VH-VL binders against p38851r773to978. Designs and how they scored, part 51

Target 1, 206 residues: p38851r773to978
Amino acid sequence: EAWCYFQDNFKVGSKTLFHVLFGDKSQVFPSSLFLCKKGSNLNNNSYWERIRRAKEDASCQFELCRKLQFQLNRTSNFIKDLLWLKDDNDNFKLVLQQRVTKIKQGYYFEVEEGPIIVKFPLCHPLLLRVRFIIAECITSQGESLKKCDLAILYDFNYVESIDKLNTKVEKLWLFERIHLNWALRYCKLEHSEINRKTREYLKKFN
Below, E stands for the ipSAE of ESMFold2; O stands for the ipSAE of OpenDDE; V2 stands for 0.75 times the mean of E and O plus 0.25 times the DockQ between their complexes.

## First folded at step 21 (VH-VL; framework fv_felzartamab)

Design c3 (at its last look DockQ between E and O 0.37; V2 from the best seeds 0.00; counts 0 for: pae E 5.4 > 2, grease 19.5 > 18.9)
Fold by OpenDDE, look of step 21:
Structure c3 (fold): chain C 206 residues (1-206), chain A 119 residues (1-119), chain B 107 residues (1-107)
Amino acid sequence: as target 1 above (206 residues)
Amino acid sequence: QVQLVESGGGLVQPGGSLRLSCAASGFTFSSYYMNWVRQAPGKGLEWVSVISRSGGYTYYADSVKGRFTISRDNSKNTLYLQMNSLRAEDTAVYYCARSDWFEWGMDVWGQGTLVTVSS
Amino acid sequence: DIELTQPPSVSVAPGQTARISCSGDNIGSYYVYWYQQKPGQAPVLVIYDDSDRPSGIPERFSGSNSGNTATLTISGTQAEDEADYYCQVWDSYSDHVFGGGTKLTVL
């Protein structure tokens, strides 16, 4: 397992930032995913839907879920039949699953993204997951403060090598380690692009 | 103009059933969560039920759970509330109201339809 | 689950400032919505997200929320503002929760 995290501050409320990133009309992700073709459009009929939460959670009895569809980068290789959908033209699109797993009255959000399974030749598939946390100013006790007009975005990226049974592969050979490092680099680049696009949007919003 | 129009209210005996409808116009109906909110005569507002945009998720107040069913037909821009096993305490004006996919307030309301449950 | 408590009634003279409270445990952590309902009419959203006004709502309407109390403030209250006012929050367990309502009388 490998992971990296990023943190950025935005001079807006957490709810605003949430909508910028994850709102129905947000175009941040369609333009930020490097595994997707540039200029790819979000499937505009994909909206957040409430779903029953499988486990009891003190934060939310339900999850919000949506599926984002993107044109795949031709250089990208994914496990077929898991993350791909055919469009009307028999083209394959990446289906990116996003779930809002925790909501604290509009000032704290946890969003899980993925999985994205990337397959490289001669290597076990890589499972990529991202967890976003959007919060207002946080106290020393870890409590979010409402209406701080300073939102913090945490981006936790997890990359795992998995076998056919979705079990973590403990021992990786050299090429697998190389690909893992590339995946981490990808995460960094993606985060940077998300940040850039978000800030660009915020300039227009204000 | 954005509009919601309820219908289907009336007089019904206890234990009876009634189906309410809410016709939406002037906006993209399928883009909004829809709610039923009721108000007993001389009383306050009580949230009853919500349905997601696609209808895949429904939720009910405890007071109506198991008796009421919320549904929608996006092709007809119509929201429904099937009310079974009606009780006297269900007597109220029933409003349909739209909300966004998150925690946005209910910004559009219908005029309401009166449901009277009485023997 | 959060419960919202409002005073049953509030009276104000024309031109004066009316304040309607909505109390709840840690309500300040919620976004509060306010609705105006005139007799025989459907509710109208007048405040969302504690203090924001929908288009068409007069500027004399304002909202605040902190601690255990949210407040709807109507400055320069007019006769037309006489109505019932309801506070509301969204809760992840109970979805929409309304207060009991406050009847505002303009004397």
Scores: ipSAE 0.370, ipTM 0.799, lowest interface PAE 1.5, mean pLDDT 86
Fold by ESMFold2, look of step 21:
Structure c3 (fold): chain C 206 residues (1-206), chain A 119 residues (1-119), chain B 107 residues (1-107)
Amino acid sequence: as target 1 above (206 residues)
Amino acid sequence: QVQLVESGGGLVQPGGSLRLSCAASGFTFSSYYMNWVRQAPGKGLEWVSVISRSGGYTYYADSVKGRFTISRDNSKNTLYLQMNSLRAEDTAVYYCARSDWFEWGMDVWGQGTLVTVSS
Amino acid sequence: DIELTQPPSVSVAPGQTARISCSGDNIGSYYVYWYQQKPGQAPVLVIYDDSDRPSGIPERFSGSNSGNTATLTISGTQAEDEADYYCQVWDSYSDHVFGGGTKLTVL
């Protein structure tokens, strides 16, 4: 299994950054997804909806869920070799979920995205999950410094089948390791686009 | 000019039914969660129910669960509360209030409609 | 299952600072909202997200929230501030939870 981790700093509070990335009017998703056909009218996101959580989780003010929809960009030769779990076989439309899993006192947000299943030729399915973590910089006294960090964690695991997502492949073939490296390249492209669009959007607010 | 206007309150006998409406204007109704909050005479505020933007998710206070049904019609900018099996303790002014998808405070309230449950 | 406890009344002299408490187990992990209600009127949101003021709310209203207590503070209290005040949180299990209310008297 492989992890890809990015951390970026922003001179804004965590609530502002959350709205820039995930707000109803945000243009960061889905157009920044690395497999996305940019400019497609199929690229959209639903509104966030509240969902009720189990009683014993006292660290979260609320839990929100939304869906991202995007059209696959099939012009790359590498992407043409991929197989996807599609909503619509004719136009390669994918729907992906995001969930807010932790919120604390306006300074901490966790958003989980996925899973996405990627099938390379002659490989087991590769499972991708992404986690976004926004953490505000605070003093030891709890005072906001009006600065926050965004961390993006990409987690890749080969799994036995698409029906058994928790059954990790224990021994990877060399070919599977090579394709994992290509998948890591794509997450770097996605991070680059997310960071770029986020900073452009923030300039419009200042 | 953001406004919420409740209607449908009145006098009803115990065990009876009543349907409240809340008409919204001056804002995009479908972008907000909607709430019912009640206040018995001389008492504090008690949250009753909430409905999500699409109407797909609803939540109720334990005191009204199974008897009250919240609904909305986004094409008519209207929120509803169907109240069945009414009891004397349901006597209150009923307010509708909007809340944001992210900030869950209620920033706009109607003036309320009185429901009286008595023989 | 958080429950919010407020004192039933608070009295303050004009021009002095009023403090209205809202107690709850680990309320500091929640965002707290405060509402003002004058007789015969609907509630008005005066503080959101612990300490932020909506547009049109005077600067004399402020809020804090840490540990087991949230506090609404009204500095330079005026006669027009005489009202009932409610704290409120959203809880993922219980949804919207209100405190019992505090009658602020300016005397």
Scores: ipSAE 0.089, ipTM 0.656, lowest interface PAE 5.4, mean pLDDT 81
ESMFold2 (binder alone), look of step 21: mean pLDDT 92; pTM 0.940

Design c4 (at its last fold request DockQ between E and O 0.34; V2 from the best seeds 0.00; counts 0 for: pae E 8.9 > 2)
Fold by ESMFold2, look of step 21:
Structure c4 (fold): chain C 206 residues (1-206), chain A 119 residues (1-119), chain B 107 residues (1-107)
Amino acid sequence: as target 1 above (206 residues)
Amino acid sequence: QVQLVESGGGLVQPGGSLRLSCAASGFTFSYYYMNWVRQAPGKGLEWVSVISRSGGYTYYADSVKGRFTISRDNSKNTLYLQMNSLRAEDTAVYYCARSDWFEWGMDVWGQGTLVTVSS
Amino acid sequence: DIELTQPPSVSVAPGQTARISCSGDNIGSYYVYWYQQKPGQAPVLVIYDDSDRPSGIPERFSGSNSGNTATLTISGTQAEDEADYYCQVWDSSSDHVFGGGTKLTVL
């Protein structure tokens, strides 16, 4: 199992950063997704829907879910034959699910994305999950510094098949090792684009 | 200016029906959850119903479930409450209120419309 | 389901501090919202997320929430603060839950 981790600091509160990244008028998603066709009509965000759970941790205040719809970037030589869509497979459409949990403890948000399945030639399917963690920086006295940290955790591993996503491939082929390193590079590029778009959008707060 | 304006209240007989409307202006209506909250004369606030941004999620207080239907038309910036099988206990001022898509406080309220259910 | 209990009334002299309680089992694990309602008017949100003020709400309004009690505090109470005050939480099993309301009288 391979993973990578990025952390950035922003001079805004956690609610502001959440809106910039995941709000309905966000310029960051889906436009920052490496796989999306940026000019596609299918790159419009879906609206957030409240998920009702009768039994949940009392420290958790709410849960929301939405699906990001985007068209696969067909002009990219990067992933040209990916036709597997977990939720929808029409017209090179990809649907990415985002699930938000706001934890009562001080404007802390977790956003889970996935699963995303990437297929390289001669390789088992590569499963990718992403978690965004937004945590507001506070003093030891509990006062907001109007600063927050964004952590992005990418978790990926090869699975036996599309139908067996909780599996792990024990013996990696040479090409699987090479493509895993390429997947790490792509995650770094996506993080760079997210960070760039976020800082551009935040300029209106200066 | 952000505004919500209710209409459609009035006098109705027990067992009758009434449809309330709430017109929104000054904000992007489709970005917000919308609620109905009622207040019987001399009593406190009672939440009635909520509808999600697209209308895909609706939920009702037990006291009105099966009798009331919340709906919205985002092209008209309008929220609705269809009230059927009305009872005397449904007599109240009915408010519409918006809530945040990630937070559950109601930051904008209408002025209310009176519904009276009596013999 | 959580139930919110408020005292029916609270009286204070002008300039003194008013405290309005909202009691509920484990209410400290919820974000609490407070509304002010003057006669014949719609409610107005005065405190959100336990302790934060919306724009336009005077600094004399503050809130706290821990354990089984949330409290709305009005320091330097003025005659214009005379109103009914409601606490509210969101509960996953019953959606929005309101307290019974507290009549604040400024004598």
Scores: ipSAE 0.422, ipTM 0.745, lowest interface PAE 3.1, mean pLDDT 82
Fold by OpenDDE, fold request of step 22:
Structure c4 (fold): chain C 206 residues (1-206), chain A 119 residues (1-119), chain B 107 residues (1-107)
Amino acid sequence: as target 1 above (206 residues)
Amino acid sequence: QVQLVESGGGLVQPGGSLRLSCAASGFTFSYYYMNWVRQAPGKGLEWVSVISRSGGYTYYADSVKGRFTISRDNSKNTLYLQMNSLRAEDTAVYYCARSDWFEWGMDVWGQGTLVTVSS
Amino acid sequence: DIELTQPPSVSVAPGQTARISCSGDNIGSYYVYWYQQKPGQAPVLVIYDDSDRPSGIPERFSGSNSGNTATLTISGTQAEDEADYYCQVWDSSSDHVFGGGTKLTVL
């Protein structure tokens, strides 16, 4: 398993940052996604909906879930190499799930995205997952400060090769390693776009 | 004008059933979570139930769980509360109130409808 | 489960500052909402997110929340402010939780 993470600070509260990134009126997703064709009329996000958690041991009884629908961007060489692109239809749509898995009274959020499965010829598919964490500054005692004007966004990206049984593949051959590196680059580019759009929006909002 | 209007209240015997309705107007009904809150005579506010925007998620106070059912029809902009096995302690004014999916305060309330459970 | 405790009644003279408390364990970690209810009327949201006012609510209404106590403050209390006031929080396990309410009397 390979992973990378990014961290960015924003001069707004966590709640505000969440709305900018994930709110119903937010324009950050799905356009910031590397696989998304920007400006497509097929791009659409569902509203967040509460769904019950399967396990009762969670801090919250429910998760928030939405679906990101978007047209696939086929302009990237990386995307062209994808085996699952069997359809030459330019209107091919992808559906990506986002889940708010942790909610702490508007000052702490965890959002999971994916998985997205990328298939390559003669290779094990890559499973890509993203975890976003929005948090405010904490005191030295570990207490969150409400309505702090500084939020931190953590962007964790996980890339894993899986077999047909959805089991992790430990040993990768040369081309699989190449694809893994491409995926990591993908994550970096996507994060950069998310960050850029978020900051752009915040400039307009303030 | 944003408005919620409850109806369906009345007198019912213990063990009986009653169905309340809440008609919404002046806003996009499907955008909001909807709640039932009741208030017994001379008492405080008690949250009863909540339903998500699509209706796929419902939650109830322990005092009414298993007896009350919250539902909604977004095509009719209407919220419902089916009350079964009514008890004397269920006597109250029942309010419907909207809340945002992210903002948990109830910013719009109906006028309420009185439910009286008595022999 | 969090429980919210309010004083049953508070009295103030016109023009004075009224303070209504809402106590709960670690309530400061919650966002508190306040509702005003006049006799025979439905509740009205007067404070959200501890200290923010909805449109149409007079500036004399303010809120704070820290530690184990949230406070609704009414500066320059007027006769029309006489009402019952309820604090409320949202909890992931209990959903909406109300305080017992406080009757504010303007003398």
Scores: ipSAE 0.741, ipTM 0.890, lowest interface PAE 0.6, mean pLDDT 90
ESMFold2 (binder alone), look of step 21: mean pLDDT 92; pTM 0.940
OpenDDE, look of step 21: ipSAE 0.531; ipTM 0.841
ESMFold2, fold request of step 22: ipSAE 0.007, 0.007, 0.007; ipTM 0.564, 0.561, 0.516
ESMFold2 (binder alone), fold request of step 22: mean pLDDT 91, 92, 93; pTM 0.932, 0.939, 0.948
OpenDDE, fold request of step 22: ipSAE 0.671, 0.587; ipTM 0.873, 0.849

Design c5 (at its last look DockQ between E and O 0.33; V2 from the best seeds 0.00; counts 0 for: pae E 8.8 > 2)
Fold by OpenDDE, look of step 21:
Structure c5 (fold): chain C 206 residues (1-206), chain A 119 residues (1-119), chain B 107 residues (1-107)
Amino acid sequence: as target 1 above (206 residues)
Amino acid sequence: QVQLVESGGGLVQPGGSLRLSCAASGFTFSSYYMNWVRQAPGKGLEWVSVISRSGGYTYYADSVKGRFTISRDNSKNTLYLQMNSLRAEDTAVYYCARSDWFEWGMDVWGQGTLVTVSS
Amino acid sequence: DIELTQPPSVSVAPGQTARISCSGDNIGNYYVYWYQQKPGQAPVLVIYDDSDRPSGIPERFSGSNSGNTATLTISGTQAEDEADYYCQVWDSSSDHVFGGGTKLTVL
């Protein structure tokens, strides 16, 4: 269940939008994450790589995966064992995994981002995942149409409180609820920034 | 100038093995997916195999699966195709071609190398 | 898996418009690529993403794709355009799929 979702339209094809957002040279995400230091693009080798497809979708034989690296915002805390890397200067970096989990002939893309585990004092860790869907015009039957020159970006954000066993915590105390709300707010901020940068790019090049 | 140059083709008997090479120059080899495409004499193009940038992912056409192995050495800017258990129907000009995972066309091709499987 | 069907041959007089079809079930949902291959030469990408031309490809080459048919159109066909032409798509399950090729003869 998504805790929040956002939707935006762009006056370009889905393939173009995908390229702008998720292309190898895209700079949209490196500077859009709220929990990351601005300008901390460390994606020197973050290229999409095909990996063996999981059994969930037989229509695609592979997934594309990449890891984005960012300097952490000074206010951010993460689960050390899962998402942290140290650079040569002993600074902590966030490793954000992105996976293209579905591609339909260039007019439909599903991208999963995460997990990001955020730890707050006295609270269970928050697990954040984002699912992006890029599609062109979609019929009422859910069929994507190619070359509509209107791409739709769906941004589904999932936030869960998890225990040490990665099990969902059902009952949250007051501070945990507050942090959850903050997480949702951050999701909105990130989406807004992604949108802004994307549109800025499109103005320059289209 | 962007260039791919195949080598290693020749005459081989059925059941034999052959290793093809493709030398890349003029571009960042490691930034591209690489493909082998073959063309039997007087026939059309047939995609054979693809390898990812790092080599961590490979995929093969059913016609060659289990017999052919695609690999690459990015330090040498070279693509390889190990062909085992060769059959007469494997006779073809073999092309290497670069592609991107997102730009799914093959925009650069080598000149091809002829592989002839005959007793 | 999608299969691509091309006519074996197409003939056109110089200066006329040549049209080469590539048929496949719902091919319109795919991005189609076209390759030109002259005798004794390697294929050359002439159309990508249905209708876009790589740098260096003459403007007389164009492509379209809808429904079950993609079409390569060569306006004002020249003698030098005589070649084999192949359509190709990428499928997430099958990777690259080629058509059977069409021999274009300029009369």
Scores: ipSAE 0.555, ipTM 0.849, lowest interface PAE 1.1, mean pLDDT 88
Fold by ESMFold2, look of step 21:
Structure c5 (fold): chain C 206 residues (1-206), chain A 119 residues (1-119), chain B 107 residues (1-107)
Amino acid sequence: as target 1 above (206 residues)
Amino acid sequence: QVQLVESGGGLVQPGGSLRLSCAASGFTFSSYYMNWVRQAPGKGLEWVSVISRSGGYTYYADSVKGRFTISRDNSKNTLYLQMNSLRAEDTAVYYCARSDWFEWGMDVWGQGTLVTVSS
Amino acid sequence: DIELTQPPSVSVAPGQTARISCSGDNIGNYYVYWYQQKPGQAPVLVIYDDSDRPSGIPERFSGSNSGNTATLTISGTQAEDEADYYCQVWDSSSDHVFGGGTKLTVL
């Protein structure tokens, strides 16, 4: 298990930041460097759809889910076919979900994204899961300061097969430390791109 | 300019069927969730059904499950409600209403169409 | 399944403040929506997301939501505000849930 974590502060409310990142017309993820090729006709997202969930979770009364479609970036040569869809022109794409899993009165949002299989040459495949957490900055009495924090957690696990996710790997391949260092470097690049696009779009909401 | 117009209401006998239509104009119909909400004479509002933008998600109130079918045709900007096995309790004004994908309020409503189920 | 309870009626004098309650178990964990309905007309959304006003809704309409009670507040109530008012939430098991409605009388 390996992870990295990035935190940024924004001078907007958490609902505004959520719309900038995850709104129907956001270009943050289709423009990302890690998981998608810029300018591809396959780098898009579908509309958010409501989904049903068990009522026993009182912290969030609903879930939203959407699919992101990518023409794969630098990791595309190594991803297994089960995560690929062909388009009408026999092109390959990665399809993954974003799911809003927690909302607390517009002050707090959690979005989970993945899973994604990442493989570099001579390395065992890695499973990537991403969690976005947006939290409003509030006073001790609960009043909004119209500021929020964004935390992004990139979590990598080694996997033995695509169908056995979260399986603990007993042995490591020769280059697994190098592989993980490269994956973490690409997470930094992706975070940088997300941050840049987010601040570009926030000019509309200042 | 933004408008929803229902049609297809009328008098029907118990056990009968009726199809309601809702014509949308002045906005991008395919970008919105669409709802049916009914109101019995002198009573409050009761949600009936919802359909997602693509039509891939539908859900129904327990009182109408298995009898009513919501559908949409995005090429014609039209929402439908197929009502089968009608009961006297289904007598109401039926409204169509749009809702946002993130904001669960219904910000535009039609004027309603009356459905009367009686012998 | 959450159930929303509203008083059947509320009376206020013109110019005074009207408060219409909407009670539900832990309703503060939901986004609350308020609709105004005048006789023979379709409902009109007047408050969304607990406290926000759609374009065209007067500033005298405001909302709050905490704990087990959401409240629609109309300050400086005018005769034209006389109507039925409904609260609504979205619930994952029941979808759209409406309160029973409150008739506001301005007298």
Scores: ipSAE 0.007, ipTM 0.564, lowest interface PAE 8.8, mean pLDDT 76
ESMFold2 (binder alone), look of step 21: mean pLDDT 92; pTM 0.943

